# VH-VL binders against Putative 6-carboxy-5,6,7,8-tetrahydropterin synthase (queD): the designs that were tried, part 9

Target 1, 157 residues: Putative 6-carboxy-5,6,7,8-tetrahydropterin synthase (queD), of Pyrococcus abyssi (q9uxz4)
Amino acid sequence: MKRVVSIKRRIYWTKEFDSSHFLELEYESKCRRLHGHTYRVEVEIEGEPNEHGMIFDFNHLSELIKTLDHKVIVSEKWVRYEEGYVLIEKNDKLLKLPRSEVVVIDKPNVTAEYIAEWISERILENAGENVREIRVRVWEDPRSYAEITLTLKPQGS

## First folded at step 20 (VH-VL; from s5 with light chain K27R)

Design u2
Fold by OpenDDE, last read:
Structure u2 (fold): chain C 157 residues (1-157), chain A 120 residues (1-120), chain B 107 residues (1-107)
Amino acid sequence: as target 1 above (157 residues)
Amino acid sequence: QVQLVESGGGVVQPGRSLRLSCTASGFVFSSYRMHWVRQAPAKGLEWVATISYDASKKQYADSVEGRFTFSRDNSQDTLYLQLNSLRPEDTAVYYCAKIWYSNEWYFDYWGQGTMVTVSS
Amino acid sequence: AIRMTQSPSSFSASTGDRVTITCRASRGISSYVAWYQQKSGKAPKFLIYKASTLQSGVPSRFSGSGSGTDFTLTINSLQSEDFATYYCQQYWSYPLTFGQGTRVEIT
């Protein structure tokens, strides 16, 4: 008798980055104020090794997180652009920051959930057909994280 | 794999209208600002328009402002460009294009384009 | 609008050559320049962003440099598949604008 074996392969990657944000909230909260976090991102990618023996290139993750590090993360809804600058108007704030210091996410807010989505979306762009699942956790602090999982349908590989 | 597929191009007379479509796949379409870029025959590239991820913001090139309308249906992963009051100078291959995110306005992915010809 | 003046408009080269294409902006745009390759009958292909950062998958023979107003795309050793038209693009301000293109032809 032949023993049936199903092989599942997954890579794990983690890194911290420092960013600041504030939240749009309809109630009074300190989170409405500009503040910073040392975020920790965890990425798990499930799939099959490609022709190079990799499920996913870790360098892509490094580059992606670098884009967030030491940036102010804001919602696209809050911004308008002036040459060389991002104007952010929300929560009785008017911030004018160099474009290079701002990450504008196309989300209605800047919660850990939406940051995780944003990260997962960009991982997806670089994912080969060999990838089956992308899971991203964004820890806002050591106690709290948001997790996004993207399941990719097989397309012949 | 990111894919953009344009359609709706054709031959029309000046003053007529045409509606282009762009169907997206391989990425979370509803989370991205999108663009149209066109290229006249044997000419360079010209930015046409942009639309925010939720369609709340739109911008147009001066050459098409007031004549073209950009829209999107996120439930269908589709962009639309309504071309009104067409002119011969609107003759071009029209590309839908994706950007990295809203503060990085370079086009990392392009469709193969759809040809629009405006002639008498 | 910011004008991107690309030069030359076209030139002939041979495989193995080092080729350089220049793009000049009408005013300072920091490093907000992208480069694209377009082959005949095809859509443009994204090569470089932030003036000098190669997009993933782009061969290392391609490089970009420049800041302010003057930008350069260099192909260190031209390969047969590199004969195409190249475009610079600024994304410093709207409206987004492109150079007029540089056609690299085979000698």
Scores: ipSAE 0.923, ipTM 0.955, lowest interface PAE 0.5, mean pLDDT 96
Fold by ESMFold2, look of step 20:
Structure u2 (fold): chain C 157 residues (1-157), chain A 120 residues (1-120), chain B 107 residues (1-107)
Amino acid sequence: as target 1 above (157 residues)
Amino acid sequence: QVQLVESGGGVVQPGRSLRLSCTASGFVFSSYRMHWVRQAPAKGLEWVATISYDASKKQYADSVEGRFTFSRDNSQDTLYLQLNSLRPEDTAVYYCAKIWYSNEWYFDYWGQGTMVTVSS
Amino acid sequence: AIRMTQSPSSFSASTGDRVTITCRASRGISSYVAWYQQKSGKAPKFLIYKASTLQSGVPSRFSGSGSGTDFTLTINSLQSEDFATYYCQQYWSYPLTFGQGTRVEIT
């Protein structure tokens, strides 16, 4: 009789990045002003080893987060483009920034929840059939985080 | 894992209309800007149109502006391109394509294409 | 619109050859160039963005360079699967435009 009936495998990865943003809110808040955070991202991925013995390549996570680091993160809803620049108009702001300094996310706002979603979606895009679950936490400060969990349905059967 | 599948191509007479569809899978479709790009027989590639993740912003190439309409149904992970007042020069393979995020406009994934032929 | 001009229009080569394709923009586009490979009857396949950054899974024999108006795609040691048509694309501004293509043919 075999004592191990199944194996559950999970990897964990974390990194910090520094970004600026503001929120679109219908009420008064300091968060409507441009401000920054040192964000911390925690990623957990459950699955089976692929053909290289990895559930997911940590280097891909590092490259993904590097995209956000030292950038201004804005909503696609607030921007227009000129050659080489992003124009940002919202909350009485008019900013013209080089495209390389801005990350435009396809979300209606730039909350920790939406940043976590954006990250989880880019992880999913590169996840093989061996991945069953992707969990992303984004901390804006040491006390609070937003968490997104993607549970992947079995493909086939 | 990302898949894009176009359909709705065919042979039509000039001045007629056609509706192309593109179904998407393997990514969170409702969070991505999408594009159409076409390729005439034995010719290069021409960008046709773009649509924002929520369909609130659209842009078209001058050659199709006023005749083509891009739309999306995020509940069905499907894009549509309505081709009106078709001309012989619209004859091409039409591809739907995805970008990585909204301010980097290179096409990391393409569909297989659907052929539109406009002739008498 | 920004015109992208590729050279040469076609190129005959053998396995193992070093192939260089050039792309010139009608005005400065910084490094906002992507490259694609297209085999007959297939959709274009994405290779390179930002002039020189390889997409994940693209063999290291491919490389890109350039900034401003002049860009190159290099295949260091051509393999049998590399015979195809190659396109450059600017994404500096709308409308997005492609080069006319360079066909790399077996000799």
Scores: ipSAE 0.808, ipTM 0.909, lowest interface PAE 1.0, mean pLDDT 92
Fold by ESMFold2, last read:
Structure u2 (fold): chain C 157 residues (1-157), chain A 120 residues (1-120), chain B 107 residues (1-107)
Amino acid sequence: as target 1 above (157 residues)
Amino acid sequence: QVQLVESGGGVVQPGRSLRLSCTASGFVFSSYRMHWVRQAPAKGLEWVATISYDASKKQYADSVEGRFTFSRDNSQDTLYLQLNSLRPEDTAVYYCAKIWYSNEWYFDYWGQGTMVTVSS
Amino acid sequence: AIRMTQSPSSFSASTGDRVTITCRASRGISSYVAWYQQKSGKAPKFLIYKASTLQSGVPSRFSGSGSGTDFTLTINSLQSEDFATYYCQQYWSYPLTFGQGTRVEIT
């Protein structure tokens, strides 16, 4: 008699990164000012081992998060480009920064929710058919996080 | 896995119009800037147009500006390129292409292309 | 617009050869160069970004170098699957532009 009915597999990974941002808000808030966080990202991925025995390669997660580290994160809606520079205008700010120091996300704001979405989307892009669920948590401080869960449809169903 | 599939190419006479489509899968389409790039035997690879994730910003190559219109339908994960006032010089394979994020403009995924031939 | 000029227009080469392709920009573009491989009848395949960083899954025999105006793609020990046309692309500024291509052909 078999005691094991099914196997569910999940990996967990975490990393910190330092970035600055501001929020677009229609009301007064100190979050409208440029400020920094030591963010913590937590990633959980559920699925089956691939050809190499991995659900997802941790090195890809590390490389993805390095993209955000020591950067100013801004919304695509706030920027235009001059050769070598990103020009950012929003909330009475006018910033001109070297392109290498900025990460422009394709989101309307730079909330923890949208940062988590952005990360989850890049994880999904590199996820094989063996992945069933991607969960990303982004902490802006030690007390709170935003979480995005992508539940993936099996192909062909 | 990321997949881009173009359609709508064909043979047309100069001055006529075509509408190209590109369907996307394997990524969150509505969160990515997209491009069209074309390849003619005489001209090689030429960037044609770009469109922001929400379609609020568009830019075109000089050779097509005023004649081509780029759009997207994020509810259908589909890009469109309207080709008006076609010229023989527009003869090319047309690719849709994706970048990784908005301020790094290299094309990590390409479709297989759709052929447009403009001749009398 | 920034012109990208590749040299040579073609190579004839054998398996095991070291192949070097150069790309010159008409003005300084820092390291904002990508390289693509295109086999007959297929779409371009992304190889390298930022002049020297290999995309995941690209064989280590490929390498890129350069900054400013002069860039190279090197294939160390050419394999049979490497016979193709190679393109450089600048992404320093719009309009984005490509080199005219370099065909790597079997001898």
Scores: ipSAE 0.771, ipTM 0.907, lowest interface PAE 1.1, mean pLDDT 92
Fold by ESMFold2, last read:
Structure u2 (fold): chain C 157 residues (1-157), chain A 120 residues (1-120), chain B 107 residues (1-107)
Amino acid sequence: as target 1 above (157 residues)
Amino acid sequence: QVQLVESGGGVVQPGRSLRLSCTASGFVFSSYRMHWVRQAPAKGLEWVATISYDASKKQYADSVEGRFTFSRDNSQDTLYLQLNSLRPEDTAVYYCAKIWYSNEWYFDYWGQGTMVTVSS
Amino acid sequence: AIRMTQSPSSFSASTGDRVTITCRASRGISSYVAWYQQKSGKAPKFLIYKASTLQSGVPSRFSGSGSGTDFTLTINSLQSEDFATYYCQQYWSYPLTFGQGTRVEIT
């Protein structure tokens, strides 16, 4: 009489953030210029509830995206530091911005794919053994997104 | 869970060399800047070196520059620190550590450390 | 390099005490200070970044404050697991530097 053979659980979370960036490209494109997006992030996490009954704490997601909001996102490849400032040199730009206004990602470019990777990586480091899958989708506009899925191996034994 | 495991410490005479390793798991290692920090009983904590995610940028503390070389193998999720021309003042526990991202330089995870002793 | 000076060097305390540790930078570092706890034979444990932001999972009895050159770590109602050495660290500029440590000991 056992109708249920297993339970599969997922949570969904979403938030928008506003950031500026530019791309390093070998060809001409408007994306080489500094410009902004209202990004939309969608996060799905599959797993089992932890000791507090949560698969993943939504507050961690909120705090993570707060890091990116109202910031200029740049590649680590393009920067050097002066006290209190980030100096950005790429695409015929030389920008000196207060350090608090910049997020430097450890990626070779600042594409939607790399932003999604960066987000997924920070989710992973806060994920317990109860998490089996992390999916991150980043929309640059209403029509296009990049998606990263991390499938996690079980830990222990 | 993030784990960092150091190895390669030992007892050596002054002027000799050691190679330390740090293996990483529980995070996407190839996407993070990494550091070495050491701790001597008399001197406390001292930052030693940093390496960018792709190894293209490196910095060293003045006390070790020219003697130590930091490298990484992203295919093996492993850091290396080559310790050359060792001196008694290099005696310390050596930790590998990671930061959260490149312009916030605090160490959110540390390894357990490996002991280097430089003496006769 | 920016010198970080902690005081006191050591402090004897009892469970339930309020403990305040100070850290002074040799020049202005905005709020770019982190705090660590280290128990004997163990690696440092990250507590606080940006002078006052608690890392997730750190008990609420810990708090940090300050900006510029003067920073404090406060432990409200000290617990038995809080006897340890505490370090501040500036991350305003390279080279990254630590305070010399404050040992919180059982009275």
Scores: ipSAE 0.751, ipTM 0.897, lowest interface PAE 1.2, mean pLDDT 92

Design u2
Fold by ESMFold2, fold request of step 21:
Structure u2 (fold): chain C 157 residues (1-157), chain A 120 residues (1-120), chain B 107 residues (1-107)
Amino acid sequence: as target 1 above (157 residues)
Amino acid sequence: QVQLVESGGGVVQPGRSLRLSCTASGFVFSSYRMHWVRQAPAKGLEWVATISYDASKKQYADSVEGRFTFSRDNSQDTLYLQLNSLRPEDTAVYYCAKIWYSNEWYFDYWGQGTMVTVSS
Amino acid sequence: AIRMTQSPSSFSASTGDRVTITCRASRGISSYVAWYQQKSGKAPKFLIYKASTLQSGVPSRFSGSGSGTDFTLTINSLQSEDFATYYCQQYWSYPLTFGQGTRVEIT
């Protein structure tokens, strides 16, 4: 038998970003207050090199995470739009913030799990047919994280 | 990898109805705001409607409000546009389109369109 | 509703020419402008967002500029595949609106 049977390739990338958020919870919790984190995101992508010899372009990851950096992250459920502004109403808060300072995610809450999902979805959107798996881990602090793994079906059945 | 495929267009008389569909693939459809945009023959583009990821929020252009209904089935990765009380000025190619995320409203991917013709 | 006015409505050009298309908003929209290319019988193709940021895969001969009310799309050296109609679109507020289009034709 040949010494090399198959080749499995994976890339790893990580970056921090600073954001503020709050949670919608039906019970008492300090997480219902607007507060900040230094998040750390870890990305692993498995696949084959594309036409440029890359599984996925690290610059796309960097640009994606820059979207979240120094922003207030809120749920689409909590917002209305006025020209130039996002109006946020939830948890007895009423905030009017410049549109450029807010990231509105299409999730019902702004947990580490949903942030990780949101990131994984944007990675998937730019993933070629050469990508087989996307894993995203989001740390809210040095001790805790949420992890999402997308396993991709080959196109064409 | 993102694909949007419209269907359901046709030739109908004024006052009739049609239902357009758009099937999506290559992205997590249930997590994206979606839109319809139309283009009358040899004319410019007109935004028609938007729907939130969970269908809880919808908005329509004045030209179609009260006549068109946007909906989605996230279990089938499908959009629907119900066109009621059709008028000759509704004659257009209808495109479904997606945005990248919900507070940046430019259309990064479009379908190929489906033609609706309203004539006597 | 914010009106987007493009000029010129059409433009005849040869390969290698520099093409400039302008778009004016009826009121200030910051940099919330996108540009699209549409070839006959095809869907629009996304080129530029935030007035000046090229979408990945768009040739570097395309560029955008402007803020406030006045915006420009430039094709620095027109190629044969660039003959098409170009649209600007504001995304400052709903209803989202497009310019009427600029048709770039072969001389």
Scores: ipSAE 0.787, ipTM 0.907, lowest interface PAE 1.0, mean pLDDT 92
Fold by OpenDDE, fold request of step 21:
Structure u2 (fold): chain C 157 residues (1-157), chain A 120 residues (1-120), chain B 107 residues (1-107)
Amino acid sequence: as target 1 above (157 residues)
Amino acid sequence: QVQLVESGGGVVQPGRSLRLSCTASGFVFSSYRMHWVRQAPAKGLEWVATISYDASKKQYADSVEGRFTFSRDNSQDTLYLQLNSLRPEDTAVYYCAKIWYSNEWYFDYWGQGTMVTVSS
Amino acid sequence: AIRMTQSPSSFSASTGDRVTITCRASRGISSYVAWYQQKSGKAPKFLIYKASTLQSGVPSRFSGSGSGTDFTLTINSLQSEDFATYYCQQYWSYPLTFGQGTRVEIT
């Protein structure tokens, strides 16, 4: 009798980046204050090799994380713009920062969960039809992470 | 892959109204600020409007302010542009456009556009 | 609003030529400039952002340079598929504005 074999392929990538943020919270917390983290991001992508033999180009991940590195990450809900600057008003803060120093995520807050979503969304934009799953894990500290998984359905399914 | 498909264009007389739609796919629509850009026949590109990911913020070009209304339905992955008090100078192909994120205002993806003609 | 002035408005070139298009901003906008290519009857195609960063998938013969007020799009060794209209765009401040376009025609 012939044994049936199914092959699943996955790539893994990881990188640290330093960024600062604060959280919108209705209760008293140190997290409402501007503070920094050394984030660690882990990316797993499942799929089939493309014509180049790659499931996904790691260079896209490097560029994406570089965008976040040494930036202040804020919610779009908190910002308005002046020429060349982002004005951030939240939690009794009023910050005016050069645009180049700020990443504005289109999320209601800047938790590890939303950062993971933001990253996964950008990976999705660069994912080919050969990609079936994207998993992003963002470690805020060595003890805690948030994870988002995107499952991509084949065409016609 | 990212796709944007506009619809709702047509021929109307001055003073009339049209409602344009843009259906998005291939990305998490509800997490992106979106824009409209138009192009008059044989002319250049003109930015029209932007709407935040949650529709809480909207901005318009001076040329359309007070006449056009930008909205979105994230549950349907759809943008809407209500065109009121149309003028001949509003004649153009209307594109919906995506940006990378809210602090980068270049358009990485465009729809194929829908033609709006305002003529007596 | 920030004015973006492109030059020239149009010109003829041959395949293999080095082509240069200029865009001047009415005031300093750092490097917040994007470039687009538009072929007849088609939507614009995104080419360059941050004045000089090539979008993924765009041929390396395209390049951008400049900072402040003067920006340049260069096509090194023009190909047949490059005959089109090109637009610069500033995203330094709202309202977003485009150059009037440069039409690159075949000789």
Scores: ipSAE 0.922, ipTM 0.955, lowest interface PAE 0.5, mean pLDDT 96
Fold by OpenDDE, fold request of step 21:
Structure u2 (fold): chain C 157 residues (1-157), chain A 120 residues (1-120), chain B 107 residues (1-107)
Amino acid sequence: as target 1 above (157 residues)
Amino acid sequence: QVQLVESGGGVVQPGRSLRLSCTASGFVFSSYRMHWVRQAPAKGLEWVATISYDASKKQYADSVEGRFTFSRDNSQDTLYLQLNSLRPEDTAVYYCAKIWYSNEWYFDYWGQGTMVTVSS
Amino acid sequence: AIRMTQSPSSFSASTGDRVTITCRASRGISSYVAWYQQKSGKAPKFLIYKASTLQSGVPSRFSGSGSGTDFTLTINSLQSEDFATYYCQQYWSYPLTFGQGTRVEIT
């Protein structure tokens, strides 16, 4: 009798970053106020080794998280631009910040869920055909995280 | 694996209309601001327009404002540029272009382009 | 609109040469400059952002420098595949604008 063996390979990467945000909410909440977190991001990528023997290049992750570190993360819906500045108007706030201090995510809000999506999307666009799954966890605090999983189907499926 | 494929180009007379399409794949299209950039024959690159991820915001170059309309269908991963009141100076290869995110306005991926020729 | 003045418009070079292309902005734009390579009949290829950061996969022989108004793209040792037209672009403010391009031809 023939035994069929399926091999699954995965890499893991983690990093903390400090960023601030506020949430758009229809109810009163402290989360509507500008505040900061020490986020922890965990990334798991499943796939096959490429020609270099890697499933994914860790350097992409380092650069990506560096982009978020010590930034104000805001929704694209809340912003307009002046030369060199981002104007953020929401929740009775009017902030004018240098472009270099702001990350504008193309999401309707800035929850841990949407941050995780944003990160996963940037990993996806750098993923080779050898990648089968991308899993991103964003911890807002040591007790809670949001997780996004992208499953990549082989070409022709 | 990111791909952008333009279509809809052709030869038209001045004053006529044309609709260009761009089909995206390899990334979550609905989560990205998109752009059009054009290039006249043997000329440089000219930014044309941008549209937000949810199409709630649009901005155009002065040269096309009032004549071109930017739209998108996120359910079909498709971008559209409606070209109205075409002029000879609109003759160009039209590129669909992607950016990193809304606060970084450089174009990391381009389509192959589609040629639009406006002539009498 | 911010004008990006690129120079020279074209020049000839040989493999192994050190190539320098300049782009000057009409006003200060910090480091919000990108560079692209375009080969004949092809779409532009993204090379550099933030004036000096290489895009992943771009050979290390390419480098960018500058801040404020004056920016430079350098190819340390020109290879056969580098003969193309190069463009600078500012993303400091809308409308986004490009340099006129520099065509690098074979001697």
Scores: ipSAE 0.923, ipTM 0.955, lowest interface PAE 0.5, mean pLDDT 96
Fold by OpenDDE, last read:
Structure u2 (fold): chain C 157 residues (1-157), chain A 120 residues (1-120), chain B 107 residues (1-107)
Amino acid sequence: as target 1 above (157 residues)
Amino acid sequence: QVQLVESGGGVVQPGRSLRLSCTASGFVFSSYRMHWVRQAPAKGLEWVATISYDASKKQYADSVEGRFTFSRDNSQDTLYLQLNSLRPEDTAVYYCAKIWYSNEWYFDYWGQGTMVTVSS
Amino acid sequence: AIRMTQSPSSFSASTGDRVTITCRASRGISSYVAWYQQKSGKAPKFLIYKASTLQSGVPSRFSGSGSGTDFTLTINSLQSEDFATYYCQQYWSYPLTFGQGTRVEIT
């Protein structure tokens, strides 16, 4: 009998970035305080090579993570804008920061889970029809990560 | 691939109403702030309105405030712009536009637009 | 509202030319400027953000510069597909505003 071979292709990329955040929680926690992490992001993308022989361009990932590096990550729900500034009001905090120092994610909180979602969404925007799966892991510390997986349906399916 | 498709444009008399729709695909629609931008015939671009990802925040240009209402249905990946009390100066191609995230207010993706004509 | 004064309104150029479009803000807006290209009968296309960063997929012949109040879009060597109308946009504060546009026509 003829052996049937199925080919699965994947690329892997990883990078660290430093950022700070706090969490909205209904209970007392140190995580409600502004604090920082050295995050590590891992990205796996499955698909077929495009006309250039790439599943995905790594440069897009570099640029994306650069956006988060050395920024304060906050929820859109917590912010108001003044000219040139983001006002962040939550958890008995009032922060006024230059726009350039803040990443505002359109999520209800800023957990590792939501950061992973945010990253995966931006990867999705740049994903070609050749991409079938996007997997993002965000490590908040060396022991803990959140993972999001996006499965992409072929066009017309 | 990110795609935005506007619909609902047409010809109406002043004072009438029209409801525009924008159907999104190729991205996680419910996680993005969205905008409307319009362009009068042979003229430039004018920002119209924005709506937050969960529709809890809305903001309008002064020219449309009190007359236009921005809404969205995230379950259907659709934006809506209710155009009330239409005026001839509202005649324009209306574009729905996406931004990268809430602290970057440039438009990385646009629909092809839908034409609204207000005339007697 | 912040006014974006774009110049010139239109001009003619030839393929291979170096073309420059300017946009002046009514007050300081740091580098919060984007540029768009619009061809006849089409929606605007995103080109540049943060005054000088090219969007992915945009040809390297396009470049942006400036900070504060004066901004410039440059096409290093104009190609046939570059004849279009270009718009600057500020995103420093709401309401968001655009320049009047610059139409680049064939000589």
Scores: ipSAE 0.923, ipTM 0.955, lowest interface PAE 0.5, mean pLDDT 96

